# Designs tried in a protein design chat: VH-VL binders against q9nrl2r1430to1533. Part 345

Target 1, 104 residues: q9nrl2r1430to1533
Amino acid sequence: GGVHELSAFEQLVVELVRHDDSWPFLKLVSKIQVPDYYDIIKKPIALNIIREKVNKCEYKLASEFIDDIELMFSNCFEYNPRNTSEAKAGTRLQAFFHIQAQKL
Short names: E, the ipSAE of ESMFold2; O, the ipSAE of OpenDDE; V2, 0.75 times the mean of E and O plus 0.25 times the DockQ between their complexes.

## First folded at step 22 (VH-VL)

Design k206 (framework fv_ficlatuzumab; at its last look DockQ between E and O 0.56; V2 from the best seeds 0.00; counts 0 for: pae O 7.1 > 2)
Fold by OpenDDE, look of step 22:
Structure k206 (fold): chain C 104 residues (1-104), chain A 123 residues (1-123), chain B 107 residues (1-107)
Amino acid sequence: as target 1 above (104 residues)
Amino acid sequence: QVQLVQPGAEVKKPGTSVKLSCKASGYTFTSYWMHWVRQAPGQGLEWIGEINPRGGTTNYNQKFQGRATLTVDKSTSTAYMELSSLRSEDTAVYYCARGPDWFQKPGLYFDYWGQGTLLTVSS
Amino acid sequence: DIVMTQSPDSLAMSLGERVTLNCKASQSVKTYVSWYQQKPGQSPKLLIYGASNRATGVPDRFSGSGSATDFTLTISSVQAEDVADYHCQQYFSYPYTFGQGTKLEIK
């Protein structure tokens, strides 16, 4: 049901935020700090945005929620070279997410 | 004021291990990554690895082939670097250096450095 | 690994002269380059990050420029206290690497 799914989404976001490798994903990238980021990434998203969408009950399906999380990781891998701390963090966090997502 | 305090010197024999310390103060220890960089006499700087004190995530320069181990003690705001199987070419000044993450500051630079520990490896 | 090559290895300049230090990357590192000043017997000090951003407290006479593979640190008017080794660094990819350094002296 919707309420149960919402709670599951909330819990998963909390777990992602609390994860050691969440630091690249907590908030949107600053245009000031990374001027070329939004030239490359056209659909920016972060955990704080996803959290807000969950709180507003904007996700009707688990697939919609998962798509946003996957987009977040996709953006990271698109912008960051493979051997960066961000990309490596993303890889680990995504693996964690995939495990947790199986419970949805 | 941000300070990173390191012991002055260590003398070790080849084949042994050393654990260098770096005590941080003047800032939130868990909010910045700690890096380790060494400098052999008359040589350039060489990055060893990094650790996120918040959760303990580490990344290493593969050149050290697992000989380096980074740890932290959050209760004392102290970072440690252990280097095993010491050899003469490990003789260098070893620096700890604070580094913000990508989203705290633009780029991964080292804005504060310890005074360095001179490690001498000799028979 | 990305190799950072600095030039020249050393130079001696007169007070007030313009100093130009170069750093070349073996491959593109975009603008993920930092410069450090290391005075004799001291730890490195951050001067420039992101290729062109001056760190807090750094005098205006220091400036950085460049992108991709070619980077420059400029001292518009060199002072006696600028005697030091200067290091460039890339943080585009692991492992983070430094140049071999440039030694700046005053005549």
Scores: ipSAE 0.017, ipTM 0.697, lowest interface PAE 7.1, mean pLDDT 92
Fold by ESMFold2, look of step 22:
Structure k206 (fold): chain C 104 residues (1-104), chain A 123 residues (1-123), chain B 107 residues (1-107)
Amino acid sequence: as target 1 above (104 residues)
Amino acid sequence: QVQLVQPGAEVKKPGTSVKLSCKASGYTFTSYWMHWVRQAPGQGLEWIGEINPRGGTTNYNQKFQGRATLTVDKSTSTAYMELSSLRSEDTAVYYCARGPDWFQKPGLYFDYWGQGTLLTVSS
Amino acid sequence: DIVMTQSPDSLAMSLGERVTLNCKASQSVKTYVSWYQQKPGQSPKLLIYGASNRATGVPDRFSGSGSATDFTLTISSVQAEDVADYHCQQYFSYPYTFGQGTKLEIK
């Protein structure tokens, strides 16, 4: 969308990055550190990539932006068991995202 | 030089509470996870919980949920662990330990430890 | 909770010998294991994290290996200052858990 929507997307991404629970989502998972990740997760995405897509105006609809954020959380929950630090962080950050997304 | 300074000992009666302190120095306090671990005399190590001093996010060993409370004071670079409804089984050395940078998996390592506070809970 | 079981419970070694300490997890913890040294009367000190990475300042004689459920800490040439309890710890999932420890002594 328009200039107002792009500013809102950028501000939301900034709020997500600032959150304590952003640590699993800042950058793509390292293949070296987590060798089997890309065998399981076929559509990897992270906050730095989403932020770049916002900066390049690659989202035509707000739903496309929201879909990438939700994909990021879905990947986390698919790969990580519920009792891991990553899954707990994902749960809390996703809840925070839902609250902030109502402002869009 | 990273230091975590804890009081040497605390003595408490059953049914009371204690608030243990851990004063950090030599690093940026808000950039690293902080953990609490206890060790009963002659026994192994038991993880209690962790806190991110940036925003105060905590995770607890479920064994201590409802009794343990982790907090920080950013202005004094001090971490606190409060344990309520004390029992004699809580007698142990309580350590604070620094975790990794906040952007890493919190339990990755505990690279600096306080000297520990011996908590004795007895009538 | 994931149980970390160490073996042996204690071990007495001569100076210069190679020692291997074992740690088994009750389920896979991938490579999310750290090792700590605790000298008598002292707090723990980090030796190894991520199963095989030496912490800063740890001598080359210490090495770690393993994945999934079976992990080892090796001291290639034991020295007098290595007298300590050694603990493995998993950080794969909550709660983080430690093994019961292995006590290393010098004969």
Scores: ipSAE 0.784, ipTM 0.924, lowest interface PAE 1.0, mean pLDDT 94
ESMFold2 (binder alone), look of step 22: mean pLDDT 91; pTM 0.936

Design k207 (framework fv_ficlatuzumab; at its last look DockQ between E and O 0.32; V2 from the best seeds 0.00; counts 0 for: pae E 4.5 > 2)
Fold by ESMFold2, look of step 22:
Structure k207 (fold): chain C 104 residues (1-104), chain A 123 residues (1-123), chain B 107 residues (1-107)
Amino acid sequence: as target 1 above (104 residues)
Amino acid sequence: QVQLVQPGAEVKKPGTSVKLSCKASGYTFTSYWMHWVRQAPGQGLEWIGEINPRGGTTNYNQKFQGRATLTVDKSTSTAYMELSSLRSEDTAVYYCARSPEWFQKPGLYFDYWGQGTLLTVSS
Amino acid sequence: DIVMTQSPDSLAMSLGERVTLNCKASQSVKTYVSWYQQKPGQSPKLLIYGASNRATGVPDRFSGSGSATDFTLTISSVQAEDVADYHCQQYFSYPYTFGQGTKLEIK
């Protein structure tokens, strides 16, 4: 989208990365470490990938950016049971994202 | 070169506490979970718990919940385990061990181990 | 807790023989199993993760296989330096648990 919109997405991604609960989302899941992940999750995404897409201006619409962020959380909740550290971190980071997205 | 350095030995009386240290070097400390595992003389390995140095999230083996406390000092890349209300049965070698981080599932293996601290608890 | 049961408890082998160590889980752990070598007086060393993936620097004579509940560690031609205790571990669910170990000796 436009320059202002891209700057806002960049700012938001940086704040997500800095959040303590970002640790499950920083990089794509390793097939070697988690062999069944890609049998369950067909559209993997992570913050480093989203950040690169923002930097390369790959989002045509603001909704596409939001969809990738929400896909990231949805993947976490689909793969991980509710009581896991990953799912709990996802819940908290998603809440933070919704608050930050309202400000922009 | 990944290194996890632990003191060689500690001697304690029953009913006291101990705080064991594990100094990490050769990697980004906050990118990997740290675990604690013990081995009583002539026995198998027992997982105590884990800590994510990023944010301090912990998970404990229920057997140690309430007695073990895991902490980190990010500025010195050091992990700590405090064990309270010591008993003779706590005599064991205590290892810190690193596991891979950054995937969306709990359940990790231990790719690097400290050399262990022998804790002796004796009246 | 998921119980990991290793067999045999100990064995003695001649140099160059094939060694098979077994590990059985009390319920399915998929492929979330690792194997460790622990030489006398030393800390454990990772050999195998994900049931069958050899860790960096581990000799080709070590291999792992299995899924669900039945897992094996194979040493295709045992060497003198392989004298150790061998532990399997599941990392499928909390608490992470280890087998009791298998002691491998030469002779």
Scores: ipSAE 0.232, ipTM 0.798, lowest interface PAE 4.5, mean pLDDT 90
Fold by OpenDDE, look of step 22:
Structure k207 (fold): chain C 104 residues (1-104), chain A 123 residues (1-123), chain B 107 residues (1-107)
Amino acid sequence: as target 1 above (104 residues)
Amino acid sequence: QVQLVQPGAEVKKPGTSVKLSCKASGYTFTSYWMHWVRQAPGQGLEWIGEINPRGGTTNYNQKFQGRATLTVDKSTSTAYMELSSLRSEDTAVYYCARSPEWFQKPGLYFDYWGQGTLLTVSS
Amino acid sequence: DIVMTQSPDSLAMSLGERVTLNCKASQSVKTYVSWYQQKPGQSPKLLIYGASNRATGVPDRFSGSGSATDFTLTISSVQAEDVADYHCQQYFSYPYTFGQGTKLEIK
């Protein structure tokens, strides 16, 4: 853990944000554009929120960081059918994440 | 001004391949997804696939069974669609069309289209 | 695949009349529907996105409505320049699909 772990979290978030498939995950879903989203998703989260938590050193364990990222993907797959652009993007981004997370 | 320029026409034999081009100008090429849509004579529109020019991510209509390949050349702001194993039913006008890089589906639309390339496949 | 069915296939209207074009989805596509105008020999032009949002530069006489499976494009007062094919499209799920089109003519 410690400084090296925090740096790893920061770097991973940067890589996720820069990924082509990050667009569904950059910020929280707009209730105006998706009125029923928060009726279905009870624990909303996005990369900007996760980045803030990293910057504030709120993650003490890698597992906590990973849990938030997995929650982000879980929310996507819960709300979006498999053959949607969001779900397809999420699938690819999650696969990328899993590879990078093995280095933590 | 935004422009998508396509060649006027292509003539191919069945079983061959064609690579259609779409040159974009008047906007940041890597900030918008590029789509390909075709229209057979007297028929409706059919979506082929999309590509993110920024990183090259693609999504395809599975109807083409891997026959379509989308690519981009960022240095020339040009999108390409290659279609292999051509058949007579591939005869159509092929359009490139951009959509904004979207965060949510309600904001997706094709706001600019190329003039289309007429592909004729005949023996 | 989601099938988009437009109706009617064609219609002829008098200048100034109200025109109503319909599009029905085989399953719910929420409000993820766009409408395009395609004049003879031209590329499609975006009219409506998100079922009811008018694209930039589109005249006020065009409007879109609907949700889930039933969608409508309305021209409040049809003009001569509105002669075209009109296409609806869903982008709820892959593959994105279009209707077969409606041909609008002026009497």
Scores: ipSAE 0.325, ipTM 0.829, lowest interface PAE 2.1, mean pLDDT 93
ESMFold2 (binder alone), look of step 22: mean pLDDT 92; pTM 0.943

Design o1 (framework fv_iluzanebart; at its last look DockQ between E and O 0.96; V2 from the best seeds 0.79)
Fold by ESMFold2, look of step 22:
Structure o1 (fold): chain C 104 residues (1-104), chain A 122 residues (1-122), chain B 107 residues (1-107)
Amino acid sequence: as target 1 above (104 residues)
Amino acid sequence: EVQLVQSGAEVKKPGESLKISCKGSGYRFTDYWIGWVRQMPGKGLEWMGIIYPGDSDTRYSPSFQGQVTISADKSISTAYLQWSSLKASDTAMYFCARQGYDLKGSYYFDYWGQGTLVTVSS
Amino acid sequence: EIVMTQSPATLSVSPGERATLSCRASQSVSSDLAWFQQKPGQAPRLLIYGASTRATGIPARFSGSGSGTEFTLTISSLQPEDFAVYYCQQYNNYPLTFGQGTKVDIK
């Protein structure tokens, strides 16, 4: 994308990070802290990685950016049972993302 | 350029408090773990703990749990190592270091501060 | 806790010669192994991570190998600036632990 599109990605990531329910997604899951995570999740992603990819202009299409954000939520729901704080936070943040993505 | 700049050398007496700092620049401070490593005079390196400034997630080595406090102020891109009551055995060089990551969930120290010499003597 | 043991404690070598440093873990650390160089009065410097990946700006004379419990750092042609202490460090599990160091001295 263009300069305005990259700025929009940055703004959206900032809004996601500021959201109260971002806490499960801020950093890549630690293999030490959650040893079985990488046995289950094969395409890991987190907000810190997405932010780095935006900063390095690695997204060529808006759909690639959206796919990474949706992958982040999909991973959360795949690994975490629905009754967990992580899955509940993911549901609320995903809803927020869908609203914000329509604006941009 | 990633840089970690630590506060200056300290000369203290046993029982005094101390807070030393590590300021990160040239990268997004909230997106990387910061750790503290002790090196006693003439000795090797000892991991003390790490903090993720973005959410304050903090992990301590068992040897240092309850002995020090690791904290961060993300508004000024600064991590801290703090003692409430210094002992002579706290005399050492203290390094801060940032952790990079790989996509298999491993974190490794990639950039180091210059060190802060703390001397505790009567 | 994973104990990291380095050998030899001191390695005396001449400039231009090959240096081989060993690091052994008390249990498997997979490839989660880093090597650091520390010169007198200086902070440690990352040389190798992931057991074998050279960090940015590190000369090709430094190479790492191994996995599991046995690791090697090789300096293929020692330069005057390479006389230092070298540490291995595992990051496979908490607590993160360093080896005790290998001092590379001029012969």
Scores: ipSAE 0.613, ipTM 0.893, lowest interface PAE 1.6, mean pLDDT 94
Fold by OpenDDE, look of step 22:
Structure o1 (fold): chain C 104 residues (1-104), chain A 122 residues (1-122), chain B 107 residues (1-107)
Amino acid sequence: as target 1 above (104 residues)
Amino acid sequence: EVQLVQSGAEVKKPGESLKISCKGSGYRFTDYWIGWVRQMPGKGLEWMGIIYPGDSDTRYSPSFQGQVTISADKSISTAYLQWSSLKASDTAMYFCARQGYDLKGSYYFDYWGQGTLVTVSS
Amino acid sequence: EIVMTQSPATLSVSPGERATLSCRASQSVSSDLAWFQQKPGQAPRLLIYGASTRATGIPARFSGSGSGTEFTLTISSLQPEDFAVYYCQQYNNYPLTFGQGTKVDIK
């Protein structure tokens, strides 16, 4: 991607990380803490991983970046029941993301 | 290049407090766990605990829970290990180490600081 | 906690010879096993993670194998710089635990 896209991705990730509802997504789920997580989630991802990919310029298109963010939320909703704090946080953060992503 | 640089050697007396540091560079400090490992003189390695600077999530070994405090200041990419009251038995080399990760949720120490020697004696 | 036991305590080998180090876990750690090399006065260096994956920059003569409770680190042809203490470490469950180490010295 171009310089503007890279900067836009970096900035959006910063905004996501700073959001109050980012806590379920900041880091890759630990297998120690959640032993069955990786039996269910086959494409794990988190904001720290996405940020690394941004830093490595792995996103050539905005759609690729958006897909990873959506995957992150999809994983959350797949593993966590709707009434959990994680799912609720994810719902709010995703809504925020959708608004911010319109600027990409 | 990923680097962890620890504070210098300490010579202390029993009962004194101490806080040693580990500064990370060459990577995004907030996005990796960082831990502390003790090595008593002539002995093996002992996991003490880890902290995720991004949210200050902290995990301790039961053997060190309540004995030390692990903290981090992400604004200066620095992790800390501290004692409120040192004992002679705290004499050891202390290493900080970064945890890398795979996509299966496993975390392993991939980079280490050079170590901080702490000597506690009367 | 998961107890990691290494054997032998000391392994004496000549340069150019094969060195085989063993690590046993008191319970399964899957493949969440790392090997470290430590030389006097230095920090440990990661050699192997995931039981069998060499870390970046680690010579091909180092290899790891095993899963579950039995693991092996092999140095196919010992070089002078390989004389050191080697530790295995499980990161499958808290608390993370290390073996007591195997010292590889010159025969």
Scores: ipSAE 0.843, ipTM 0.938, lowest interface PAE 0.6, mean pLDDT 96
ESMFold2 (binder alone), look of step 22: mean pLDDT 92; pTM 0.939

Design o10 (framework fv_iluzanebart; at its last look DockQ between E and O 0.98; V2 from the best seeds 0.81)
Fold by ESMFold2, look of step 22:
Structure o10 (fold): chain C 104 residues (1-104), chain A 122 residues (1-122), chain B 107 residues (1-107)
Amino acid sequence: as target 1 above (104 residues)
Amino acid sequence: EVQLVQSGAEVKKPGESLKISCKGSGYPFTDYWIGWVRQMPGKGLEWMGIIYPGDSDTRYSPSFQGQVTISADKSISTAYLQWSSLKASDTAMYFCARQGYDLKGSYYFDYWGQGTLVTVSS
Amino acid sequence: EIVMTQSPATLSVSPGERATLSCRASQSVSSDLAWFQQKPGQAPRLLIYGASTRATGIPARFSGSGSGTEFTLTISSLQPEDFAVYYCQQYNNYPLTFGQGTKVDIK
């Protein structure tokens, strides 16, 4: 979108990155560190990639931006059992995201 | 555009400490792994380790773990390589390099610093 | 650790000719293989990643192929600026390892 939308996307990503529960989502999962991840997750995404897409103006609609953020959480819950630290962090960060997304 | 600028050449004596730097610009510094690579005189390239400046996640080659410290200061977009006590065998060219990524979770060095020559002799 | 072996150690080639460089991994690295060019006194430059994907700004005369344990870098028509040392590097597993290099020299 426009200048206001791009600023809002960037502001939201910054808020997500600063949140204490962002640690599972800051960077694309490493194939070396988690060898089976890419056998299970077919549409990988992370906050660093989303931020790059915002910076390059690759989101034309707010829905596209929201879809990538929701995909990030969906991947977390698909790969990680709900009792894991990763899934618990995802649940809390997603709740925070839903509050912040009302600005879009 | 993307640039990694390293600190200048160093001439040191055995037993001295040293911290060399790698400043990134032209890209979101905290969003990319930075690695360090040693090249001894007349020799090939050796991976030393990597750091993700966004969270300080750090991985060392077994050959260098405990021998050097890799760190970053994201507020000034700078990564560091440091020794607490240099040896003559540390004489080498040291490169920093950024890692790009693909959506299959693979990370590869795409941009390199100019190198820092470290000479350690009595 | 995964040992990367390059051959030949030195390749003597005339300008305009084709150069073929080989890189072998001691175990499968899938397609997690990069090629770098290094000239004396300079930093390495990325040529190829993912075994076959040309990095941004790299001339079409450079191509990479292979998967698993056997990889090839081809320079289809050598230019004067292509005489350098070439390294392969796997990024499939830690520690990340480089081949020992192939020097492409003027015949």
Scores: ipSAE 0.638, ipTM 0.900, lowest interface PAE 1.5, mean pLDDT 94
Fold by OpenDDE, look of step 22:
Structure o10 (fold): chain C 104 residues (1-104), chain A 122 residues (1-122), chain B 107 residues (1-107)
Amino acid sequence: as target 1 above (104 residues)
Amino acid sequence: EVQLVQSGAEVKKPGESLKISCKGSGYPFTDYWIGWVRQMPGKGLEWMGIIYPGDSDTRYSPSFQGQVTISADKSISTAYLQWSSLKASDTAMYFCARQGYDLKGSYYFDYWGQGTLVTVSS
Amino acid sequence: EIVMTQSPATLSVSPGERATLSCRASQSVSSDLAWFQQKPGQAPRLLIYGASTRATGIPARFSGSGSGTEFTLTISSLQPEDFAVYYCQQYNNYPLTFGQGTKVDIK
């Protein structure tokens, strides 16, 4: 990926973070507060981690970036039942992401 | 380079209010927890609390809950620790520190401010 | 809260000698244990996290070991700049808690 693609990833992360439904995804889940989280989720990720990877130019392809975002949502839906606020927020944010990702 | 720069030393009287600051640079300020640690003269370190500037999620030690207020202004990459009414017993060095993280949900203090000395005496 | 107890309170060691510091937790903290070095008038510096991982820039002579409730910080060959107070700290549960510190001074 070139500079333009990197900028696109950075901008999309900014938009995701600013979204009202980003709250479950802003930071890595603390195992202090959710003791069983990492027994279930084996590939944890959050928007702050994704942003760091963007900043470090770790994404060479848009597909890699998209995969991490989808992983983030997948983790949410794996751990949180559908009727939870987290899952509902994730559903809405993912829909938003899918629209924005078309611009990549 | 990650840096945390704290505000200067304070000399106050009991009953006065105080707000000290910690400015982060060299990293995305909103993406890391930042905490406050007290060290009374000649004593050890005491965890006071932490805040995530990205969403202002704040956690306090029970010993400091209600005694201080931790806040952050992400627009200027600054965290704050404040008292509404200082006591002589609040005399101490106060450090801010960033929490790094591993991929197993553990958070550890990896970078520290230089400390702010607060002296409260009548 | 999880109480962290360090021993000894003071450790007198000659330059070049091995220093062994102990840290005990009142209950298991898994490997969520950090070691810090603090010199007079300075902020603490992270030495070890995850019980045994050396932080960036920390000399190889510093090593951490242990898990659960018993932890050790070892300085294989004490250098003049290593005389300081060392703190262990658990970050396995709230509230985060520090040991009372071990002072390493020159024999």
Scores: ipSAE 0.869, ipTM 0.943, lowest interface PAE 0.5, mean pLDDT 96
ESMFold2 (binder alone), look of step 22: mean pLDDT 92; pTM 0.934

